VH-VL binders against q54fm4. Designs and how they scored, part 16

Target 1, 189 residues: q54fm4
Amino acid sequence: MSTAPSPTITSPTQTSPVVINKSLICQDSTVSNGVQIAIGTVLHPRSSIIISEGAGPIIIGENNIIEELVQIVNKSPEPMIIGSNNLFEVGSYIECKSIGNGNVFEPKCKILKNTIIKDQCSIGAGCIVSEDKICENNTIIAQTQNSQIQTTSTLPYDHHSSIHMTHLELLHKSIPLFHTIKKTPILEK
Key: E = the ipSAE of ESMFold2; O = the ipSAE of OpenDDE; V2 = 0.75 times the mean of E and O plus 0.25 times the DockQ between their complexes.

## First folded at step 21 (VH-VL; framework fv_lerdelimumab)

Design c6 (at its last look DockQ between E and O 0.03; V2 from the best seeds 0.00; counts 0 for: pae E 12.0 > 2, placed apart)
Fold by ESMFold2, fold request of step 22:
Structure c6 (fold): chain C 189 residues (1-189), chain A 121 residues (1-121), chain B 109 residues (1-109)
Amino acid sequence: as target 1 above (189 residues)
Amino acid sequence: EVQLVESGGGVVQPGRSLRLSCAASGFTFSSYGMHWVRQAPGKGLEWVAVISSDGSYKYYADSVKGRFTISRDNSKNTLYLQMDSLRAEDTAVYYCAKDSYSLWFGYFDYWGQGTLVTVSS
Amino acid sequence: SSELTQDPAVSVALGQTVRITCQGDSLRSYYASWYQQKPGQAPVLVIYGKNNRPSGIPDRFSGSSSGNTASLTITGAQAEDEADYYCNSYDSSGNHLYVFGGGTKLTVL
């Protein structure tokens, strides 16, 4: 089925792009054996990606931003699969089955076990996505006072695509200046 | 030059076993995940199995789970596929393929030329 | 669900542009990779990620993706581009780790 047309307001810009050709994994992050991280993804200090005893691997796609104190934990024997262009803000906790592309996980939100988050979802600060829940594309979960609300966008849009890539490029420039970097998989020789 | 050379194919009766080998050269074998992919005569490609670079993770297509076993010997740069309880439906050319990464999130950047397995009475 | 759909055949006139498409739910989470297979040969990777070409693949090959759809585009098609083309993706759900499309036979007229 076709998707709805996106509203477009564009301004052509001629810039020199920053080439992102590897992941950046800060030395003081914790990453279990069996975690695979694709090109462009950034792990900030004190983030952790943990495979529990007997659990399957964690596979993380391209150009994700994983901020300080984020915890990604797989306790299932099945692989945990996280797509591309996701933003995991400070202190979020992730125990999903899978996460698609272009999602935002605001600070200290909790994504509980066996959940499926598809594409272009926004999970508000401190919000909890309960076990086994499936968040379809464009789901917005926010917290007001002591309740969570869930809505969906009436128009599909890539609301963080341009800002995300700008943010990512700045991180690739700045993080190596101020933090020690783990050796990452060799993408090209 | 990266090279993958499969061997061990042949004609075998249903219910029997066969072991395929894939000799790797021209890259650091122990750094990459490895796959088997098959193609029935006149048909498309079907992914069969993967093994991580250190052998700690193995996954199989449903069509072969419980019958096939993927393994590797990193000291010999060799990938294996043990095929038990073979069926006529397993008749195919079997390709060895290199993953671009240590697990399997990458792409099949190099392929062998394949070895034919024929399962017939 | 965990299936990639391709048209079985496509034709292009020599020197013209052709697009081969691949659709499936897994493409919402992952980019497709594309493989060319000429008669009697092993598959060869031609596009990975959004639009990356391995060394030795002509720049007339390009890739794109949107939603659940990935496309392989060949501009200025040449006779040697006549082949079967397969898309492949990770399977983010269910019982398979990888899935191939059924393949598209490209004929260059």
Scores: ipSAE 0.062, ipTM 0.641, lowest interface PAE 7.0, mean pLDDT 84
Fold by OpenDDE, look of step 23:
Structure c6 (fold): chain C 189 residues (1-189), chain A 121 residues (1-121), chain B 109 residues (1-109)
Amino acid sequence: as target 1 above (189 residues)
Amino acid sequence: EVQLVESGGGVVQPGRSLRLSCAASGFTFSSYGMHWVRQAPGKGLEWVAVISSDGSYKYYADSVKGRFTISRDNSKNTLYLQMDSLRAEDTAVYYCAKDSYSLWFGYFDYWGQGTLVTVSS
Amino acid sequence: SSELTQDPAVSVALGQTVRITCQGDSLRSYYASWYQQKPGQAPVLVIYGKNNRPSGIPDRFSGSSSGNTASLTITGAQAEDEADYYCNSYDSSGNHLYVFGGGTKLTVL
């Protein structure tokens, strides 16, 4: 009975840490004038950040992931402020007053006008946050068969942060290999 | 080397106007937001106003809104602060500061040495 | 407008470690920047972001954040570190403003 050699678990090659020192904006993304994007933030192809006529600027913080078909639109004369470490998944629509940090917007969710999303919120796929709503920290909105439910997360922030950073590192490494990147006048930090 | 040099300060009576200037050099002036920050004698720092890199957006502290006007001339690498209806509480050293970003929401990575404005009867 | 609060004064012995803390609701959402100001001089940026030092700032300066607080730490305080220190952040409570802390006077003993 030939003892099959135990598979040598090759220790994962320690890939050198990817230094995130700039924003990553794909050429196929649409970004209006008056949009500010901070370091580390990634815009996937076919994403759009649009300022309507007469509207205020859009300011996006650091290390955000904006996936394909995401639409961020400001129609208000007031600035739209988005914090850091947010994940906007495919097809999400954002027309908010402000978004804090560490939020997850699942696919095709909609954040309607004048909304305030604070920190560490999760908006489920296809969910709609109505106009003028304020989502407090750690708000979870999820879609059931018949309705949207809202609850408060008890999960520690650290868990979301580590996964997000790993994702960012991967994107910063991989996206330039497959996509043309816009030259951004952002000072390398 | 980045340099910011404020000028135009002086002594004025309440209700009068004064215009401050900030001459910038050592960086692409037209690429960055610019701020005014003031400091009353013996007091802390107070943000006054910001203007985007292209001048399209301007915002003010409530304490100066309607009285002060921030502007810039990118061809001259110069930031301005028009101060109207001056009050005694406007007495301060006024600093121009460079934003780390094109609009704002960054940090003040460079400061001028400031110019003193004294409003007194 | 949101307020940032700082202790008005702190002291540290030469070579020891001191932590200056800033507290405010805005810090839950935004990183603080820290500025050093010596008498008769303009403020100088010493820390920004999560923990970034501008060029020329000694490595004894570090930044941290937790909850609604941001902290500037000087590990191995030097005589030249005696100054006023101000925290700053974006104010999300009202108009789009910057807010400074009240400042902390650091005395090196």
Scores: ipSAE 0.364, ipTM 0.780, lowest interface PAE 1.7, mean pLDDT 89
ESMFold2, look of step 21: ipSAE 0.006; ipTM 0.462
ESMFold2 (binder alone), look of step 21: mean pLDDT 91; pTM 0.936
OpenDDE, look of step 21: ipSAE 0.255; ipTM 0.747
ESMFold2, fold request of step 22: ipSAE 0.039, 0.043; ipTM 0.627, 0.613
ESMFold2 (binder alone), fold request of step 22: mean pLDDT 91, 91, 91; pTM 0.933, 0.934, 0.936
OpenDDE, fold request of step 22: ipSAE 0.123, 0.043, 0.017; ipTM 0.700, 0.672, 0.627
ESMFold2, look of step 23: ipSAE 0.006; ipTM 0.535
ESMFold2 (binder alone), look of step 23: mean pLDDT 91; pTM 0.938

## First folded at step 23 (VH-VL; framework fv_lerdelimumab)

Design f1 (at its last look DockQ between E and O 0.05; V2 from the best seeds 0.00; counts 0 for: pae E 17.2 > 2, placed apart)
Fold by OpenDDE, look of step 23:
Structure f1 (fold): chain C 189 residues (1-189), chain A 121 residues (1-121), chain B 109 residues (1-109)
Amino acid sequence: as target 1 above (189 residues)
Amino acid sequence: EVQLVESGGGVVQPGRSLRLSCAASGFTFSSYGMHWVRQAPGKGLEWVAVISSDGSYKYYADSVKGRFTISRDNSKNTLYLQMDSLRAEDTAVYYCAKDSYSLWFGYFDYWGQGTLVTVSS
Amino acid sequence: SSELTQDPAVSVALGQTVRITCQGDSLRSYYASWYQQKPGQAPVLVIYGKNNRPSGIPDRFSGSSSGNTASLTITGAQAEDEADYYCNSYDISGNHLYVFGGGTKLTVL
């Protein structure tokens, strides 16, 4: 009975920590003039950040993940301000007044105009946040079979932050391997 | 070396106008947002206005909105603040400050030495 | 501005550590920048981002954040550190894009 050699669990090669020292904007993304993107933020291919005619600028903070087919649009003369460490998943539509820090926007959710999303919110897949709504900190919006429900999370912020940073590190390592990156004069913060 | 030099300050009566200038050097002026920040005598710092690198966007504090106008001439590396309908509460040292970004929401990485504006009857 | 609050004055003995704290809702979403101002001089940036020092700023200056607070720490205070310190952040809820704390006067004893 040939004892099959126990698979040597090769210790994951401690890949040198990826220093996130720039924004990562894929060439296949669409970004209007007047958009400011801070360090660490990642724009996947086929994402779009659009400023409508006569609208104010869009300011995006640090370490955001903007996935494929995400649309961020400002139609207001006022600036659209997005904080840091937010995850915009595939196909989400964002037309907000402002977004805080550490939020998750699941696939194909819609944030409508003049909406304020504060911090550490989660907007479920396909959910719609109505116009002029204010989502307080730790707001969770989820879709049920018949309706959208809203609750408040009691989870610590630290968990989300750790996962997000790991994801960012992975993206900064992998995306340049497969996608052409825009040479944007990134004003290094 | 980055240098910001404010000028145009002085003593004016309430209701009058004054125009401040800030001459910039030592960096690509047209690539950065610029700010005005003021400080009343013995008081703290108050943000006044910002202008984007290309001048396309301008925003003001509520305290000066409708009265002050920020502008820039990138060909002259100069930032301006037109102050109309001046009030006693506008009395302050006015600083020009460089934003670390092309628009704003960076940090004020360089400041001028300021110019004093005194509004008094 | 009422959006960011600072203690008006703090004291530290020479060579000791002092922490200046700024509090406000905007700090949950944005990092604070810190500015040192000596009498009769313009403000100078000393800390920005998570914990970044501009060139020329001594390593005894450090920044931290937690919840709705940001802090400037001076480890091993020197006589020349006596100054007013202002925190700054962004206002996402109001019409003011920028907001300064009220300032903290640091006295080195």
Scores: ipSAE 0.458, ipTM 0.808, lowest interface PAE 1.3, mean pLDDT 90
Fold by ESMFold2, look of step 23:
Parts: structure tokens; C-alpha cells; sequence
Structure f1 (fold): chain C 189 residues (1-189), chain A 121 residues (1-121), chain B 109 residues (1-109)
């Protein structure tokens, strides 16, 4: 599905003095053959991106932040496509069909198979997105009073780019000081 | 100073193909999403397709899915629309429009003057 | 329900105030953008977000929204404001991504 082209940076903000020209994949992360990771994406230690037997590739866009113990697993013969500027917080589990851009997956949330998450969604801690569900742009899923509730945000594009890019720039500066980095091919699109 | 110039319109028979181009200048083309929007004679505006700034995401209106392909060449500052299996209802002026953001969730802040596509037998 | 509905035509006397409305379920969640189109010309963005005007758009143009309705208001209408006006929003269903209203022809009397 995704054919992400030439190297780019998120456009809503002015350029910063820090230039991000590579991905950072910590040596103690697990990445299957057939996973492609674009410029700027950071994999923290003990994260996993796994292609199951007989499954299609996993394509991951630019400037994503994948925290510790996150598992991204494709068990489908179809490609799994993950866009750009997403935050996958500690221990989240991702078995989607596709994820768009600028989403936040809070700790230990579960995104089950054949789901489609579009843009600017926030999936709350421990929440589950059931198989085959589609989360439209700006969806917020949260846990309240022993139930899982869905609502819609009105501020999708004004906040995520600036805050996310600041966080990402810090990680690109700091992670190489403390962690061994895998040699990572750069996607040129 | 932003300028968008469409070309490649013309008269074609149903079932044939046509490729539209949009030459962009006055802004950093590679930083913004781009759209095609069409307008049949005497009718309203209809959104057709979008491509993200790096080309990684493409979305189409249901009326053109499977027949039209949006693409871009950022080294040439050019947006394209490949139109296959053309139908009479595709007859319209085709505008290229700049998204205010790098993806596809902005507003259309600049438009070209359009190129006419006529599909008739 | 993903459709945006506009009155097909509205008239205003020169110098008077006019309101052009746009209704649809998507407008409960998203702001409308408004585009002016004069005969034989490309559309021009006049209002985006809640009530933002691009550079070069006169301050007589303003926008508002409430519930499922967005409005474009022209205070002190001028002859050059005679045009078609389109609202546009995200498609809440996700099937079409963007949707335009059918357009409103504004006649300045």
C-alpha cells in the first residue's frame, strides 16, 4: 500500500537547527528481515518488529518513536503499513493492517489484527482496538468506569508536530551516547 | 508568489487514458501534500485525490478509485494524475491544489487555474 | 450524512450583511473551509478553521460554527463579492476523505 518517497521532515513546523538524517535502531531491539524503517524513526531497547512465517513485509515511515517492549507483529500475508510521526509507548502491541500518521498508542494498549488506524488518533493505556475495526481521524479511545469509550478530538494537527519533533530531536542526540546502534538502511523515497 | 499550472487536458474518447501535470513554484513543493479537485461544467467542486509530501500516502474519491493514480516528482516540482478508463462523467476542469500541511488533513490554500478534460464519443 | 448541504442561491443588497450556511454531520467535529469562485476563475480560500482569513481577504468576511452548521458572513457586501461559495470539510465517515458542499451562488443586488 504505502510507497513513501524521498526523505522529508514533517512540514507544519519551521526547520530546526537539528538535522535528522537517519533512523536509530538500538542493538538490543529485534527486527525481522523484510522490515523497512524510514529516516528519523527510533527503536528503543527491547522493542520488537516481527514478521511471522508466511507474512508480508512491515513498512514504517519517518520520525516514529517506538518505546521499550513495544511489539509490532505482522501475521497477515498483506503488507503492514505504518505512517509517520507516531508514538508507540511502552509495552503496546500492534497487529494492525495499517496505521496513519501522528497517532499516540499509550502504554500496553492492544491494536488487534486487520485494524485500520487513520490519523491523529489517541489510543488510551490498556485499551483494546478489536479485530477489523477502523478508527477514523482524530479518534480518542479511553478507559472509563469499567468501559472503553470513543470520542473525537478537534486539535489533531496543531500540537503533535512541534512536541513530537522536539522529543525526537532529543532522542537522536541522546540515544547514541548511551546505546549501541544497529546499522540501518535508510529508505529513500 | 505560489503558482500552480496544470496541463495535459484535452478531448478523449471513453475508455482512453490521459495524464495531467501540475507545475509548482514559489514554495517548497516537497514539504506539502497535494490534491486534485474537479468541477464538471455547470456543477460544483468534487475532491478527487491526495498525495502526501513524500508520496507515501495516496487517497482517492470512490468515483475514481482503481482508475486514477496520483503521483509526484519532487525533483521536478511536479504533481501528476494518471487517468485511465475514462468515462463521460469524468468530464471536468481539473484543479491542482496545495494542502496547507505535509499530509492530507489541511485546507486548500492555493489553487491552479485548471485544465479541461472532455470525455465524449 | 457525510454530505454538506448549502442553499443553492442567496441574494443581498449592496452594503448589507449576508450569511451563507453549510450543514452536515462532519461539522460537529471539524471546522469548515470556505472557497470563493468567480465565473471562469479558480476557487480562492476565504476562511479556514474557526474564523481565520488568509492574507489578502477583506475583513468583511468572517466564519462561525455551531452544532452541525458552519456559516460564512459577509458584512457590507460589495459588488465584487458576487460569486459561488463552497464549504469543505473532512468526511467524518472516512470513505471520501473530503467533502464539498453543493455551492451557494451569491447575487449582490
Amino acid sequence: as target 1 above (189 residues)
Amino acid sequence: EVQLVESGGGVVQPGRSLRLSCAASGFTFSSYGMHWVRQAPGKGLEWVAVISSDGSYKYYADSVKGRFTISRDNSKNTLYLQMDSLRAEDTAVYYCAKDSYSLWFGYFDYWGQGTLVTVSS
Amino acid sequence: SSELTQDPAVSVALGQTVRITCQGDSLRSYYASWYQQKPGQAPVLVIYGKNNRPSGIPDRFSGSSSGNTASLTITGAQAEDEADYYCNSYDISGNHLYVFGGGTKLTVL
Scores: ipSAE 0.000, ipTM 0.451, lowest interface PAE 17.2, mean pLDDT 81
ESMFold2 (binder alone), look of step 23: mean pLDDT 91; pTM 0.935

Design f2 (at its last look DockQ between E and O 0.43; V2 from the best seeds 0.00; counts 0 for: pae E 8.8 > 2)
Fold by ESMFold2, look of step 23:
Structure f2 (fold): chain C 189 residues (1-189), chain A 121 residues (1-121), chain B 109 residues (1-109)
Amino acid sequence: as target 1 above (189 residues)
Amino acid sequence: EVQLVESGGGVVQPGRSLRLSCAASGFTFSSYGMHWVRQAPGKGLEWVAVISSDGSYKYYADSVKGRFTISRDNSKNTLYLQMDSLRAEDTAVYYCAKDSYSLWFGYFDYWGQGTLVTVSS
Amino acid sequence: SSELTQDPAVSVALGQTVRITCQGDSLRSYYASWYQQKPGQAPVLVIYGKNNRPSGIPDRFSGSSSGNTASLTITGAQAEDEADYYCHSYDTEGNHLYVFGGGTKLTVL
C-alpha cells in the first residue's frame, strides 16, 4: 500500500487487466432493502445507503466508487437515481434527486435534498450543494478562503474515465484481500 | 428460454375497463422488475408502467397515472395491468417487458409479442 | 420535458456503415439502450449500457455516446438489418421514469 519501494530486486510487471463482472459490497456496509447496485460498483466498509421510511428506491449505476463513511440517503418518495463512474470520497453525504456520470464528490462534501448533479462535476472537499440546486455538466464547486465558488471545467472527459477505471480495477483486486464481501449474484436471474 | 405471453386485449368502448395479463417462464420471475410498454398502430414505443421484483414500488407514465394499475403475482409468475377509464388514445399493442435488474435501470432484455387493445366508440 | 429525438428515416447501401443517432438531455447523465423492431414483431434489445451487446446480437452492432447524443452504429449493413430502431433512457427531469425516442426506420438499399 504505502510501502516505500526498494529497487534492489527486479519485480515482475506482468499484470493482466481484471474483468469487472460484479459489484463489491463490503460486509460492514449498510444497504437498505430497495437499493439496486449495478455491476462494478464498490462499497467500502462503513458506507451506508439508506432508504428512509416512506421513501422511494435508490438506484445506483455501474462502476461507482463509494468510500468509507459515505452516506447516501433517500428521504423522498421519488426514486433517487445515481448514474455510473462516480467517485464518492470519504465521508461525503448524498441526499440528491439524481446524479449523472463521471462526477467526483470530494471528502465530506454535502449534496442536499432535491439536487440534480449532471455529468463530470467536481464537488470540492467540505463544499455544500444547497437544496434544489442544479449543477450542469462540467461544474466545479470549490472552497476558497472565504467562500464557495463555482466554475466550469475544461478537463477532457476521456482522461477522467481512464483514471477512474484504473482506480476501480485496483479496488476490485485489493478489497477482497482485506475485507469480507457480501454475497451478491451478478448473473441476471 | 425466457418467454413472456400477454393476453386480455380486445375491443372496448371508451370509459370501460380491461385487465391484461403476462405469463412469464424461463427465468426467476420474482427476481426482476417488470414493465408495460405500448405502441399505437403505426406509431413509436411508449413506456407505460413498472413494478419492482417484490411489488413494493410501482411507477406510471403521466398519461396513465390514476387510471392504470400495475401488479404482479410472483406465486403465479404473472404480471398484470388493470386499465380503467379507457380512452381512444390508449389504443395500442401492449408489450410485457422484463427489466434486467430487480428494480429498474434503463433497459428491457426480453419482450412478449404483445396484445392489442382497441378503444373505439 | 426530456424528449429523445431521432431522425425518422435513414438509408444505407448493403455492406456500408450507418449511424443512427438519439439526442436528449437525459443522455448527458445516463446511458441509452437500443431496440430493433421488424414489422409485425416485438422489439429486441441490441445495445445497452455504453456499448454492450446481448448474446446473439452480431458484432456489427455497436453503441457510443458523447454529450447529449447516443449513437447506434451498424458496420457492414445486411438486408436483415432493415427495421425500426428505438433509443431509450431514463427521464428523471420530466414526469416519466423512462422515455423512448420516436424511432428511426432503417432502409437497406
Scores: ipSAE 0.007, ipTM 0.579, lowest interface PAE 8.8, mean pLDDT 83
Fold by OpenDDE, look of step 23:
Structure f2 (fold): chain C 189 residues (1-189), chain A 121 residues (1-121), chain B 109 residues (1-109)
Amino acid sequence: as target 1 above (189 residues)
Amino acid sequence: EVQLVESGGGVVQPGRSLRLSCAASGFTFSSYGMHWVRQAPGKGLEWVAVISSDGSYKYYADSVKGRFTISRDNSKNTLYLQMDSLRAEDTAVYYCAKDSYSLWFGYFDYWGQGTLVTVSS
Amino acid sequence: SSELTQDPAVSVALGQTVRITCQGDSLRSYYASWYQQKPGQAPVLVIYGKNNRPSGIPDRFSGSSSGNTASLTITGAQAEDEADYYCHSYDTEGNHLYVFGGGTKLTVL
């Protein structure tokens, strides 16, 4: 009875964590003067962060992912403040007053003016968050066949965070291989 | 080495004006937001004002809004605080502090040693 | 305006671990920074972000956050760590963009 050798579970080679110590802004992105972008944040090509004439600055936190064709626009004289660890997916439009942390904005969703999105919210594809709305923590907005529905998530924050960080690490490794990066991550007005 | 040196403090009567200066060196002054933070004797830290790297944006604490004016001269690497209509409660050590970012919402990575302003009758 | 609250005073025995906590709604959305201030001196940044130390700050200093709280931990307190410690965060609802805690006086016994 030949005892089959126990498969040596090769411990996954701990790939050295990618140190994210700078923002990654692609050359083909459009960023107005007066926009502040913290470290780790990634702007994909053809994304835009725009300050309208007479509008306040835009402050973007750390480790945000801003994908292609995303538009972030401030038209208010007040500052627009976006926190950290947010995912803005392709074609989303953002004209909010403020966004907290750990939010997901799915493709082509629209966040209209003076809106406040707090933390750990999910805005579904094509959904519209109306003007002056406040989305409390863990708000989920999803599109059905006939309407938008709103509910509250019960999922732990940690799950989203781990996936997001993995995504960021991948982007920081891959984007510079294929895209030219802007040298200056912070633009002065 | 980053250095921030405040000056202009002193003793003034209520209702009077005073102008503080902060001389910066050891970094690209024009690339960073700058702050004034004050500390009353025996009390905690209180944020006073911020000015963006290019001076385009200015914001104040409610306690000093309308009375204080923050400004900067990037050609001289100098930050200013014009204090008008001074009150007894404005008595404090005033620190200039460097923002880690060009606008604000960074951390205060460097501080001056502060200058004392005393408002008393 | 958002408020940050700290215990006014804490004590730690030499070589022991102490945790200074800051509490406030702003901490749900923003990381805290921490500042050490010794008597007659200017504040010094000791922790910022998730858990970042500026150059020159000993590794015995660490930062953490949970819910509406942020904490500064000193693992193996030294005599020179006796100081006032202030947390800082941000207020986005008004003109008071920066908020400090009331400060915690740390005594090393």
Scores: ipSAE 0.087, ipTM 0.695, lowest interface PAE 3.9, mean pLDDT 88
ESMFold2 (binder alone), look of step 23: mean pLDDT 90; pTM 0.930

Design f3 (at its last look DockQ between E and O 0.34; V2 from the best seeds 0.00; counts 0 for: pae E 6.9 > 2)
Fold by OpenDDE, look of step 23:
Structure f3 (fold): chain C 189 residues (1-189), chain A 121 residues (1-121), chain B 109 residues (1-109)
Amino acid sequence: as target 1 above (189 residues)
Amino acid sequence: EVQLVESGGGVVQPGRSLRLSCAASGFTFSSYGMHWVRQAPGKGLEWVAVISSDGSYKYYADSVKGRFTISRDNSKNTLYLQMDSLRAEDTAVYYCAKDSYPLWFGYFDYWGQGTLVTVSS
Amino acid sequence: SSELTQDPAVSVALGQTVRITCQGDSLRSYYASWYQQKPGQAPVLVIYGKNNRPSGIPDRFSGSSSGNTASLTITGAQAEDEADYYCNSYDSSGNHLYVFGGGTKLTVL
């Protein structure tokens, strides 16, 4: 009985690192004029970044992931500032004053007006951050059966960063294969 | 080559007005935010104001808010700073600076040589 | 509004390494940019982002950040590096969008 050699599934060795040198905005996303998006940031289809009438601009930093059905809305005359390396998961609603770096917003969470999310926070699925709230660095908000709980993370930031960057690289490689990408956004009103 | 050339500086009395201009060349002026930054004699740099690429958004330092007005004419590649109700503490070299981004929140990648404004009785 | 603090003066021997540090809460969330200003001249951008140099800036200039601090390092200081150095960052805590450090005078010995 000749044991046929098991085919060695050679995992395609990604030989060259994906260079993120531009923002990736899908055509099926909605972006208002006055929105600035920095390099590396990805907008999935059916995401929206909206500036209400009379509201200030929205500034989004580098290497953010904005997934499907995410809504980022500024209704304030003041600028909305979002930092870098944030993950906005499917269906999250963002109406904050500012967001720092390295935050995770899980599906269908809501960040209400005038909130400040600092750095390395995690907002659980379906959780609501009330108006005017300030989430300090490393804040974790999670939903339990009966209530939302808040705690502080002790995990090193580096772990989250590596996973995030890997995710970004994958998106930059894969999204253009399946979706039409917008050209450089027109920022003029 | 990117060039920024400020003009309009001079000596004025307190309470008077002065208008500064910054002529830009060597880049697509209408695509970038522009800033004014000042430096009092022997002192550090102080951010004064910013205007978005299309002029839709303007923001000011508290020290000049209500007195200074930033504007731009993209057809002339020119940035302006209208300075009203001038005070002695407004004495400074005023620099125009180009933002690296269309709106702002970038870095000041190019600077003019500055124009001196002296407010004295 | 947030403040950025710098040492007012530092010295370095020719060919040696010097580190200029900027400290402030804004630096926890935003990158610093660094500007060199020689007497009677306009500021010049020397470092921005994580560690980016504009064209024409020598590779002896580098940037780093940690916590609420940003640093400009000159490895192998040259005589022409004698200047004032300013850090800058966005400030979201007040009505000022940008804040400069107080500046550091670098003397090359």
Scores: ipSAE 0.266, ipTM 0.746, lowest interface PAE 2.2, mean pLDDT 89
Fold by ESMFold2, look of step 23:
Formats: structure tokens, sequence, C-alpha cells
Structure f3 (fold): chain C 189 residues (1-189), chain A 121 residues (1-121), chain B 109 residues (1-109)
């Protein structure tokens, strides 16, 4: 009864398809009220998506992979928007304004307040993206000794998407074997 | 058979107020974000405002911020737009639109037929 | 706001293929949705999330995206496809949460 049918422009007598919306949210993850997660996104155990008191919502797109101990935090009254096909590796900290598509955030990197990360960026392990920074498409930030280096990648977008989708398929099959899953996000105020 | 029916449009003088209503049926109104979108005569579509499913989040286009207030009454399945300090540039057909998601995601999957607001001396 | 730019008018011969384009900075981060508006009617969603069709939308409608550009393609255009077409996207950096393109009037000859 509570199936939300796709929009139609035809007769009201047509049967609506049953659409199964699937996002894998491990029971041991923490998700604030006001977070919206689209189809295909995976939250590993002990990841957290937190809205600070008085802050705006967090909108997360499709097919993201959010690994263990990742923290996504919105402290701004404006919405935080995260696109699709992103990989957030273990322990990364995200307090962006927006993140586009197909990005990789390597372990324990920090994406600070009011940053904009566009598409196909790679943020290296332990790297810090300073407040207000804008990372244009195909930006690579890496750590070398005690300094960060920024360069531009020429890797094709479709190549990243193919590897990401294969990884995501494996997670959708394997995670339920080893972890308790929340069936739906809690939609609270 | 989702239906959205706008009402409350009319002719008003600049600086005055008007309240629009949108009656919803055929879906669980309280589960979805709702939008107002307007279209000036002979012009394109302009997004105006959004309210989340439980009313806790509201956002406005800069052109109307501070003058318009979006609200909803989930017990009556009704969306509202309070329009204060109206200007000639607010003249448009105002559409009520359903978001596909409880907050919003950018798919306006159902639209009402619109109500005309004319702001003129 | 991150303005979305569309050509104001495009023509296609009956049964031929046409592309309607939409360009803007927001399209680098978010997929476009496409709306059809026939004269005197409310808009109707025809493509969402890059290339998904709502139930009841013919398979001659498809979407694509590359860089900052989204396209709506109508293969085998029919007389009933004559309408205005609007793209729409999230505006992550602007004065609006959502932005529409200026619209493209499609004439089917």
Amino acid sequence: as target 1 above (189 residues)
Amino acid sequence: EVQLVESGGGVVQPGRSLRLSCAASGFTFSSYGMHWVRQAPGKGLEWVAVISSDGSYKYYADSVKGRFTISRDNSKNTLYLQMDSLRAEDTAVYYCAKDSYPLWFGYFDYWGQGTLVTVSS
Amino acid sequence: SSELTQDPAVSVALGQTVRITCQGDSLRSYYASWYQQKPGQAPVLVIYGKNNRPSGIPDRFSGSSSGNTASLTITGAQAEDEADYYCNSYDSSGNHLYVFGGGTKLTVL
C-alpha cells in the first residue's frame, strides 16, 4: 500500500510497479534525523552521519561506499549535498559544503568546513582539504613527508565508475552475510 | 491518481499579501517534500521554495527570501505559500510540485495545474 | 545561481532524432531532470537521474550527461512531442536550491 509509484502521464487504471529501494545501512552505524540516503549507498559499521543542533540536512546520493569510522558532519544551517559513486575510506572526516561524483577519500583524510569537492577527485590518506577550498574536477591531493601536493588526474570517469560498481556489487552480496542491516533509514524530524 | 490542486490566486496591488493553498490527494502527503515553482507569463520555470515532509526544513529562492513563507498542514494534506510584500515581478502561475523524497532530491514527479497571481496597480 | 543554458528553439522532422542540450556548472555534480510542458498544461517529468524514464514515458526519450552538459534525446519524434522542454538541477553554490534551464521549444515538422 505504501509503495510510491513512479509518475505516469497515462490512465489511472494502470498497475504501478513495485520498486524496491535498497541501501545497506549497518546496524552499528549512527545516522541523525534529517539525513537522506539514496539507493545503493552502503554504510559500514561504526560510520556516522551527524547533523549538529540547528544545522541543515545531509543529502547523500546513490551508490556511495562509506567505510568504517567515517564521520560526515554538517554544522552549517545550509544543506550538505553529497553526490553519487564516492568512496569514503576508513576514518575519513567530512564537513564539506558539497561533494560531487566519483571521488575517493583515502583513509583518515579530513575535508573541512565549507569546502567544495567536484568530480573525480582523489584525496590522499591523512591529507587535509582546508576550509573554503574548492577542488575542481580531477584534482589529486597527496601527502609527501610533511607537505601536500596537488595535481590533476587524467583517468577516465567511466573507468572509475566501472571499478566502483564492481566493488559495490560485492559489498551488497557480502555485507549482509557478516553484519546486521537496518532495513530503512529512520525518517524523523 | 496523485492530485495537486492549487488555489488562492488573484489580482493584488504591489506591497499587498496573498496566501496560496495546494490540496493534495492520492499519496501519503506527510512522507514527501513539497515545492512551489512559478512561471511568469511567456517565461520559463523558476523554483520558489521547498519544505521537508515534516516541515522542519524550509528553503527559498533569493528572489523571494524574507517575503514568502512556505508551510504545510499534514493533518489536512495541504501546502501553503504566504506571499508578503508582493512585487510586479512576482506575477506568475504558481505550481505546487511533489518531490520524490521526504526531504528533497530534485525530481518533481507530480505537479498541480497552477494558480495565477497577478500583481499590478 | 549556477545558470542552466538551453537553446530557445529546436526543430525536428517527424520520425527523426533530435537532441536538446542543457549546460551549466551544477551539472558537473548533479544529474539533470527533464520536464515536458505542452501549451496550457503543467510540466511533466520525462527523464530523471540521468537516463531514467518514469512509468508511461515512451522509450524514444533518453538522457545523457558529459562534463557540464546534459542532453535529452528524442528518437523517432512524434507530433505529440511538440512542447517546451526544461532541464532542472540542484544548485550547490547559488542563490537558489534548484535551477531550471530557460526552456527549449521543440517544433515537430
Scores: ipSAE 0.212, ipTM 0.659, lowest interface PAE 5.0, mean pLDDT 83
ESMFold2 (binder alone), look of step 23: mean pLDDT 91; pTM 0.939
ESMFold2, look of step 24: ipSAE 0.038; ipTM 0.617
ESMFold2 (binder alone), look of step 24: mean pLDDT 91; pTM 0.938
OpenDDE, look of step 24: ipSAE 0.018; ipTM 0.612

